# Ledger of designs, part 182: VH-VL binders against q9nrl2r1430to1533

Target 1, 104 residues: q9nrl2r1430to1533
Amino acid sequence: GGVHELSAFEQLVVELVRHDDSWPFLKLVSKIQVPDYYDIIKKPIALNIIREKVNKCEYKLASEFIDDIELMFSNCFEYNPRNTSEAKAGTRLQAFFHIQAQKL
Below, E stands for the ipSAE of ESMFold2; O stands for the ipSAE of OpenDDE; V2 stands for 0.75 times the mean of E and O plus 0.25 times the DockQ between their complexes.

## First folded at step 12 (VH-VL)

Design P6 (framework fv_erenumab; at its last look DockQ between E and O 0.49; V2 from the best seeds 0.00; counts 0 for: pae O 4.9 > 2)
Fold by ESMFold2, look of step 12:
Structure P6 (fold): chain C 104 residues (1-104), chain A 121 residues (1-121), chain B 110 residues (1-110)
Amino acid sequence: as target 1 above (104 residues)
Amino acid sequence: QVQLVESGGGVVQPGRSLRLSCAASGFTFSSYAMHWVRQAPGKGLEWVAVISYEGKDKYSVDSVKGRFTISRDNSKNTLFLQMNSLRAEDTAVYYCARIPYYSRATYFDPWGQGTTVTVSS
Amino acid sequence: QSVLTQPPSVSAAPGQKVTISCSGSSSNIGWEYVSWYQQLPGTAPKLLIYENNKRPSGIPDRFSGSKSGTSTTLGITGLQTGDEADYYCATWDDSLSGYVFGGGTKLTVL
């Protein structure tokens, strides 16, 4: 809700982007690079979009922010088999997120 | 044995058409996006086109857009490239290749042996 | 002009080490995984390195890959005459919305 929550959301997004395992999540998957992605993933989301929503004050509640971040990981695990570099990065970044999200 | 085998190359005059085929075996063909990559004589590799695993989505490089159409028949494990209005600069060895079913896939494995297309008068 | 820049050729004696550079930009190598391919004379390309520095099964550990910033390097130690081939780097390019290859590097073992 207030200014303090928005600062916390921004700080958390910055920490996620800085993390070494953020590379699969920085921007939306390209439909040309992965032509079947959007046939499978119907609610695509990425860190650049989440950060934009924070900047535009689009999150009313911390739960809405957390839901978008968890959606990002859920999409990763739905599309990518667990032994892929993308899914492994997702697992590690999600664990990092859960630690940082305790601050909310 | 994972294999991709191209066929349908030949010598044709400019403005004519060819249809290339790529027969796949040893893997679940319908689980992979498939690609065509070409190599002009004495030159490097150039990505040409991609098709989604069910054949719904197709994309190609600008230089062939409107002239080449990628397609697939998953019941026959076969990839196709319909090449219309061929030009001299389309002369190349054409490879079919597979990219893994991942959200950040950037590598081709395996490759076919290639089929040669020569466009000359 | 090739989007990814490689030297046209490199050479070294048997048993020595060579490196092959590949320079790109933030729209490709800077954010995307890089792969390397070996093309022996008269044959199709073969995957040599994927995900910047990983070797598929059957590729000996004398082949290595690394990435720094917008550049990537293939290293080959213990050079053998059978390594004479063309070598290509490849990746995805966001600005072109397509896969891009380096111009290739011919390796000569002398």
Scores: ipSAE 0.490, ipTM 0.828, lowest interface PAE 2.0, mean pLDDT 90
Fold by OpenDDE, look of step 12:
Structure P6 (fold): chain C 104 residues (1-104), chain A 121 residues (1-121), chain B 110 residues (1-110)
Amino acid sequence: as target 1 above (104 residues)
Amino acid sequence: QVQLVESGGGVVQPGRSLRLSCAASGFTFSSYAMHWVRQAPGKGLEWVAVISYEGKDKYSVDSVKGRFTISRDNSKNTLFLQMNSLRAEDTAVYYCARIPYYSRATYFDPWGQGTTVTVSS
Amino acid sequence: QSVLTQPPSVSAAPGQKVTISCSGSSSNIGWEYVSWYQQLPGTAPKLLIYENNKRPSGIPDRFSGSKSGTSTTLGITGLQTGDEADYYCATWDDSLSGYVFGGGTKLTVL
């Protein structure tokens, strides 16, 4: 098994959370606010969940961490049309993530 | 045209029950979460309760918990608010309102015209 | 408990610009959209602004919304006598598992 790079993952999550376009991703979507969300998105995830996984050392490989982040963006693009604020924010944040992830 | 029409308001004594209805038309009712909002005379708006599009999830303001029940009949395009153990402070105009479907938007549109509930001895 | 705070009242002369602020606790920061509602005297509220800065059809561009930090602002330019009304902001509160409204702002056109 790989060694968990807690500091690197944690730092990246912090940077993502602090990003101006993180607001759609900070926590899980409310099923009350978006009634059909969980009918469409089967693997919901958010930055707070990813952060918890990092803190619990659940990521053994960088690829696992990256997969969850990409899932988060995938969910956003699956549910939100491209012209929505959420999708636009997601696009920008994902681009930022891809740059930062190169450091992992 | 999207429309919401509340009914069932009236004058009742404290401790009594009242059932409000909201008839929806002009949209796919079963695709939208629905809300009740009330406004006491001369006061601001107060959110009361929400029900998900299939009625599986419900939330309500603390002041009405255990007394008010939100429900819906999608086959009849109707939203309900069962109000039990009514109190004087429940006196208000009660509005039903729609929340958008397939969106992260958090807004009420449209609103019904409201139905007046007066609780007085 | 999260509370949206609005000024109780604002006033201005016709043609002027007014702003109405809506501020919330830290739980209201960033994640949730804020909507604004206009309530003319004796009428039901109607949606004025949604998703912080979007106008529904039929709402003139004199009305605008903006969000900054822990607050959102409703702007009204070219104030008209018909704008005299109560204005409310609203958002979802996760801690309460419900929506919350601001206290409302009475706009008086002088």
Scores: ipSAE 0.021, ipTM 0.694, lowest interface PAE 4.9, mean pLDDT 90
ESMFold2 (binder alone), look of step 12: mean pLDDT 89; pTM 0.906

Design P7 (framework fv_erenumab; at its last look DockQ between E and O 0.54; V2 from the best seeds 0.00; counts 0 for: pae O 2.1 > 2)
Fold by OpenDDE, look of step 12:
Structure P7 (fold): chain C 104 residues (1-104), chain A 121 residues (1-121), chain B 110 residues (1-110)
Amino acid sequence: as target 1 above (104 residues)
Amino acid sequence: QVQLVESGGGVVQPGRSLRLSCAASGFTFSSYAMHWVRQAPGKGLEWVAFISYEGNDKYSVDSVKGRFTISRDNSKNTLFLQMNSLRAEDTAVYYCARIPYYSRGTYFDPWGQGTTVTVSS
Amino acid sequence: QSVLTQPPSVSAAPGQKVTISCSGSSSNIGNEYVSWYQQLPGTAPKLLIYENNKRPSGIPDRFSGSKSGTSTTLGITGLQTGDEADYYCATWDDSLDAYVFGGGTKLTVL
């Protein structure tokens, strides 16, 4: 293909990935790195997965896209105690997302 | 007190089999993933194998794939390492190690005291 | 031979500060949490630092860990004779799909 203008979803994902607090969310949690993660989190998701869904045009509604992003944060807060770096990063990134999502 | 005690080490000839055990106490064994790590005489540490807390997921270093099998019996609070087709390069102290709950990344705490495996003709 | 590179040895006098470096790549230290282990002569390894810079209970604050880019550093201040040991860095390697250790550093207290 050729160069095309990013959709609103694509652009938002790019902004999330570039954010300083995106590091806990860039990829799925490793089973060997965090052995109990998938026993707790039943619907794992990450920005790379969301990006792929965007690229494949799997989101027909903004609400579907927002739901996946919120799920990503929900998973983070469910697994990580509030005082952890991951949870703190998640809190800040979610706040950023909520501001940006108003543009959708 | 959290404690891990390895056993089953010994001297064996190449090609033989050996089964190591790691007895866990002082914590809910079934809630923790476990690892085996080994150290050849005078050498550094080498990761060997991983098993999830229910045993559904297993990983091992390439050099032992097809020969070593990690397993666990949660009802007995015991971790196992079945070692088949042993080679001289498998000679090492073998440690079992726990992965702390809610860990970020893999790290080991605590370690057992280790059990010595010597493979020699 | 080790995926993570450590100096073979370091030495210092009691009371001094020492640092032990551990260098890796983007597939390990660059992307993963690092831990450090102390192994006293004739003993099993002991967790010293986890998640880059956290100390387990019982580890004095004169031990510290830091991570930058694809490298990590263990710092020991107020060096004591009892600190004489081997120290290992460790982390997961995404490219190898394996947990990896440094080659170890022998710390000698002069």
Scores: ipSAE 0.080, ipTM 0.741, lowest interface PAE 2.1, mean pLDDT 92
Fold by ESMFold2, look of step 12:
Structure P7 (fold): chain C 104 residues (1-104), chain A 121 residues (1-121), chain B 110 residues (1-110)
Amino acid sequence: as target 1 above (104 residues)
Amino acid sequence: QVQLVESGGGVVQPGRSLRLSCAASGFTFSSYAMHWVRQAPGKGLEWVAFISYEGNDKYSVDSVKGRFTISRDNSKNTLFLQMNSLRAEDTAVYYCARIPYYSRGTYFDPWGQGTTVTVSS
Amino acid sequence: QSVLTQPPSVSAAPGQKVTISCSGSSSNIGNEYVSWYQQLPGTAPKLLIYENNKRPSGIPDRFSGSKSGTSTTLGITGLQTGDEADYYCATWDDSLDAYVFGGGTKLTVL
């Protein structure tokens, strides 16, 4: 939607980036660091990309923004076993996101 | 048990070539990305090169880029480092190493025993 | 200079405790798993600590790792002469898109 929605998207993504559990999501996963990641994850996304899409006004609907954030978490849970630090961080950040998203 | 054994080191003049080999055993070699790490005499460790488990993605540090080529033969459980246009600063012990596929692949285990490359006039 | 900063040497008597520091930045230690390696004289490096504070099988619990902010510390208690070695911290550096090692710390048991 409008300017108010874009400001809300920016505020929400800033809160996600500042959260202690954002570390797996700040930028796209390195192929060197995680050699098989892109064999498994076909629609990669990260907070820096989502933030840039907000800055460029690429989200037409709040649902599109929410879908990218949820895709980010879905990728995390698809790639990482549940007992890993990455999956645990994803669970906590997703819960935080759901609380903050009620403000949209 | 799990083992990496390097070979192919030697003494060569600057500008010459060497090919290092690393024989792997005790684990499924084709399931892991592989690395070369070097250590100049009396110096610390330097990560040099990476190859993905299928062999299609390769990387080497800027100081050796264009001169060193990492490769692998998964049917023979062997990792290679082709070292061309060798320079005195390439003098080092060269280790092959594995990063296990944990969540982010951030540690080396195991290491080979190393093979020594000396580049001198 | 190494991306990760370690003291060049430390020393302590047998039976004592020592710590080895490793300082980095938010692009490496701050957001990445840290590993530590022991290199005994004339040998290859050996994994000592992984994922900041975990020990592989065969490493006694007198070796410990910790991380706070952009710094990590290897702790060794009950020092033995067999602990004389070079010790290296290592991690991924996200801005360099590369693995980085500290410069190494020579431990002397006197």
Scores: ipSAE 0.544, ipTM 0.827, lowest interface PAE 1.3, mean pLDDT 91
ESMFold2 (binder alone), look of step 12: mean pLDDT 91; pTM 0.927

## First folded at step 13 (VH-VL)

Design Q1 (framework fv_nezutatug; at its last look DockQ between E and O 0.79; V2 from the best seeds 0.74)
Fold by ESMFold2, look of step 13:
Structure Q1 (fold): chain C 104 residues (1-104), chain A 123 residues (1-123), chain B 107 residues (1-107)
Amino acid sequence: as target 1 above (104 residues)
Amino acid sequence: QVQLQESGPGLVKPSQTLSLTCTVSGYSISSGYYWHWIRQHPGKGLEWIGSIHRSGDTDYNPSLKSLVTISADTSKNQFSLKLSSVTAADTAVYYCARTDYYWGSHRYGMDVWGQGTTVTVSS
Amino acid sequence: DIQMTQSPSSVSASVGDRVTITCKASQSIRTYVAWYQQKPGKAPEPLIYDASSLESGVPSRFSGSGSGTDFTLTISSLQPEDFATYYCQQWYSTPYTFGQGTKLEIK
């Protein structure tokens, strides 16, 4: 809710974007590159969208922010088998997120 | 200027463990994304052996059935390959390689290779 | 495991020719393809990453394209230094398999 919490959301999103395993999550998955993605994933989300929502103060509770980040990871694991490069990146970035989220 | 150099014995007896080291200069292995071992059998193509992520997480070719171990030593700026119970089929040129990280959509690719080291498995 | 099949296995071509090498994946791998050039007695050299992006220092006569299962490497005007064996490699999932190679010879 307050200004310190909004600053923490922004700081965390910046740290996620800077992480080297963020590459699958920076933008929404391309329909052209992955034609069946949106047939399988019904609530798509990505870091650029989450960052925009932080900038527009659209998160009223920390849980709402955390839910969008966790949705991003659950989409990755639903679509991608564990031996894929995208799932491996998701696993590492999610672990990083859990450590950083303790600061919220 | 980043350079990778393989080192280790050129001749290994059957049933022994093949041990190779890749020494990295001009770049910290903790800054890379992935570090790889690849081999090329005589007169044949390239085979990925395995990789180690800078965090220590490893991925191995399932065809090697736990015969392979890849490890890193950050203090020496080296990473290593051990292949146990070798046979003549393990005779090959062995390469180490890097995948670097670029912020954004870069996915993978081996952008720097060592010169390769020939390993012969013979009694 | 994802098989990468290159065609043709070998090409004999003249300086100045346009050469196309194809690589087909046994399943969709998006754009997760790299291409390498290997000259006799030397280590492979990177050419292309992410299906179509040129590595630094690679001449502009090289280009890559494709997504899904079908990928191509094109040399728009073959030069004498381009005789080599060319490999594709997929990075979609482990094991990260290479194609069997395409040997390009100057006729």
Scores: ipSAE 0.590, ipTM 0.868, lowest interface PAE 1.5, mean pLDDT 90
Fold by OpenDDE, look of step 13:
Structure Q1 (fold): chain C 104 residues (1-104), chain A 123 residues (1-123), chain B 107 residues (1-107)
Amino acid sequence: as target 1 above (104 residues)
Amino acid sequence: QVQLQESGPGLVKPSQTLSLTCTVSGYSISSGYYWHWIRQHPGKGLEWIGSIHRSGDTDYNPSLKSLVTISADTSKNQFSLKLSSVTAADTAVYYCARTDYYWGSHRYGMDVWGQGTTVTVSS
Amino acid sequence: DIQMTQSPSSVSASVGDRVTITCKASQSIRTYVAWYQQKPGKAPEPLIYDASSLESGVPSRFSGSGSGTDFTLTISSLQPEDFATYYCQQWYSTPYTFGQGTKLEIK
C-alpha cells in the first residue's frame, strides 16, 4: 500500500482517543477491576478495537462505524450509573462524537 | 507553578449568599479537567461541595442544603462558588482544587489545592 | 452516596514505625481512590491517586493498595514530618466523598 491521508474514520478515532474523556473507552474493561462486566455487557467494544477495524478497512459504510461507536457508549451507559465518572465522561465524549460525526 | 487562591468575604450573615472566587495562576483553567470546591468545618473532615468540568458541566453535592452554583470565567482564569441561604452549618474553611487529566492514568484526585479561606456565618 | 469508612480515627506511632490506614467503601469503587495528607492550618496535599499511584514528589515510604471496597495507605517508616491527618477519597461517583480522616500522632 502507498502513502495516503487518514480516512475520515481514522481521523475521528484519533480525535476520540485524544479527547480527555476517552479514558473509559481506550481499551476493553478489565475483568479484574469489574468482575461482572462481561456478564452484563455481551458485545464489549473499545476505541482500540474500533481503531483496529478501521485500520483493517472493516467498515464499508459510515453507519457501521457509527454503530460500533454508539455501541461503545451504549455499553458504558448500560453498565455505569449516570453519576459515575465513566458515565459522565461517556456523555461528554458522545456529545463530541455526535458533532464530529456530522462530518462523515 | 500552578497556584490556586481563594478569595471572598470571610464573614457572611445567615440567609445571605456566600460568594468565593478561586484565582488560578500558572495554568489555564481551560486546560484543567475538573475544578472543585471543598470545605472543612472547624475540627471536621473534608466535604466536597461541587465541581465544574472544563466543558462547563457542573456537579453539586446534593446533601448540601444551600443552593450551590459553580461557574468559570476563562477570561479572568477564575472559577467561583455561590452558596445561597447560608446558615451556621456553612461555617468552614473553603478550598478550591484542581483535577488534571493525565493520559493513560486515572488521575481523578485533586492534585493542586488553594490555601483555603475561612468563611464564618454569623449574625 | 458512597460512604468511605476510614480506620483508625487516630493512631499513635513513633518515628520509624510502620503505619497502616484503611478505608472501606460502601460499594465497589474499583481503584478510584485518592489519599491526602493534611497538616494543621494547611490545605490537604495529594499522596496517592488511583489507589496505588504515588503523586509526584511524594516520598516512596508512602504507598497505596487495594481495589473494590478495601483500600490501604501505608507509611513504611514514619518520619517526623508525617504526623498529620490523612484522608481517603473516592471519585467513582458523585457526590465525591472522603473518609472521616485518620489523625497520626506522636506516641
Scores: ipSAE 0.869, ipTM 0.935, lowest interface PAE 0.4, mean pLDDT 95
ESMFold2 (binder alone), look of step 13: mean pLDDT 90; pTM 0.930

Design Q10 (framework fv_nezutatug; at its last look DockQ between E and O 0.30; V2 from the best seeds 0.00; counts 0 for: pae E 8.3 > 2)
Fold by ESMFold2, look of step 13:
Structure Q10 (fold): chain C 104 residues (1-104), chain A 123 residues (1-123), chain B 107 residues (1-107)
Amino acid sequence: as target 1 above (104 residues)
Amino acid sequence: QVQLQESGPGLVKPSQTLSLTCTVSGYSISSGYYWHWIRQHPGKGLEWIGSIHRSGDTDYNPSLKSLVTISADTSKNQFSLKLSSVTAADTAVYYCARTDYYWGSHRYGMDVWGQGTTVTVSS
Amino acid sequence: DIQMTQSPSSVSASVGDRVTITCKASQSIRTYVAWYQQKPGKAPEPLIYYASSLESGVPSRFSGSGSGTDFTLTISSLQPEDFATYYCQQFYSTPYTFGQGTKLEIK
């Protein structure tokens, strides 16, 4: 019968989490560690939250999923100077994401 | 307990390449995020030379960029500094140091330092 | 490059005194400053990270404050073991830079 299926969103978020440059994006930024983050970033988001939204089928359109992923990168570039390891990781992971997202 | 130890020649002639190694014990270098070289000139302050990230990315002080190479050898649990074309101005105590990382931040400064090694550049 | 300017360059103070060391950045670095203590012949030792967070094992008489461009290290009641040189360091962007140092002498 039935063929096992992973949603395209689930597969993409798993590939993002496994990517070497995912480390800045796995969980929400700690307010204790980075007290001013939430003064600057008004719509925080991270891969664990996006993955949970995929698991709960909260994305109805591919554009909604893509918007959350792009928001995650936009937050990184808004908060972090471009010469930081976080911003460099964000640039590389975003490039990887754009390649994979074209397959959706 | 983590310990960093610098090693290399204490005396280097002008125009030669200074080579230093930082040996890490009690901690895997592949688990740390940033590994730095810093120097302190006689009677002067501290100068950051550069760093290497666990990913292999390097970042160098622009004043030294064409003269500096920092590399890591995870199989030996070491990272190294090469500084080419040295002059008397490169006489300093050289330190290696680590920045550990917290999620969403690299903002802890340098939490572990080596003991330092004195390098003199002289004829 | 972000310049870090410490003042004073040196201070002589008595046991029990309150001492304040300042560090000024040439541009905003938010709270991305660390403070180090260095005793003669030794490597710098971390005291404070992220402007105001004490490193583990640092006595509570040490405190840090500040945001933006102006940062302060305060020792509320000097002890004889606090004789050292103190450095601030910004870790906001590379090249990471240090203040010139403040030599603290107990008298």
Scores: ipSAE 0.020, ipTM 0.681, lowest interface PAE 8.3, mean pLDDT 86
Fold by OpenDDE, look of step 13:
Structure Q10 (fold): chain C 104 residues (1-104), chain A 123 residues (1-123), chain B 107 residues (1-107)
Amino acid sequence: as target 1 above (104 residues)
Amino acid sequence: QVQLQESGPGLVKPSQTLSLTCTVSGYSISSGYYWHWIRQHPGKGLEWIGSIHRSGDTDYNPSLKSLVTISADTSKNQFSLKLSSVTAADTAVYYCARTDYYWGSHRYGMDVWGQGTTVTVSS
Amino acid sequence: DIQMTQSPSSVSASVGDRVTITCKASQSIRTYVAWYQQKPGKAPEPLIYYASSLESGVPSRFSGSGSGTDFTLTISSLQPEDFATYYCQQFYSTPYTFGQGTKLEIK
């Protein structure tokens, strides 16, 4: 091991996590709080999972990383109506992501 | 200490535009999550008018008959409310308020309020 | 729009009493409920966030509970300064609607 700069994926995940609109996405949705979530969302994902995958070097292509991020947003918009606090946060965070993803 | 202060004309004629400004001190509006306008008709409950997010995105109460416009001026650390074509139904105490997101905390509400300003719609 | 039906509209109680105020949402709103206290001529002040999280500086005699559609604000032992009007509010979706309010009066 040694000191190295964060990869582009690592850096982007850090930026997403630090974003104020990341709160719906930091970890998987609680089945206790949202009992029917996993009946609807078949491929649950969150930033902590994506971060773990990045740390494990599971993403070989930028497209794979982007797909997981987009899946995360897709799940949010599939489950939450547009006027919900989660959906609104998701909309803003996704916009931020799209800007940052141009650097990949 | 974070303080919010409403300001604007206390009297507006029907069909005119109500304009209010909320001046924020001790805190940058760019750091806030949401900035809200709420009103309270005399002797009645609270009614959410609309909000502006730090990104500039706005949300308005669709039940309001008047056209609502909320904007922010970061250079002045202010955000404003405009209600067009007001009627007597718009007579109320108007409050501005803040929602701030604290990482790791369970705080989703209006944690700081202005003292309120009375606006009367009358000919 | 989500309606927040608050009850009772008014309640008379004595110092030391246990007081319970309820808000019912017209649909499930998870725990996105805040409670406020408002005294005459003053702005509302926050009490509870996310249905049960106590605002800093708020006395521990205040508590909130509930999830889904039914929410409760409880004052375990009423103090003289607690006589005021209380409101619930949902932050699940816009418009962010309030309950009608509960005026807590001294008996």
Scores: ipSAE 0.705, ipTM 0.896, lowest interface PAE 0.7, mean pLDDT 94
ESMFold2 (binder alone), look of step 13: mean pLDDT 90; pTM 0.933

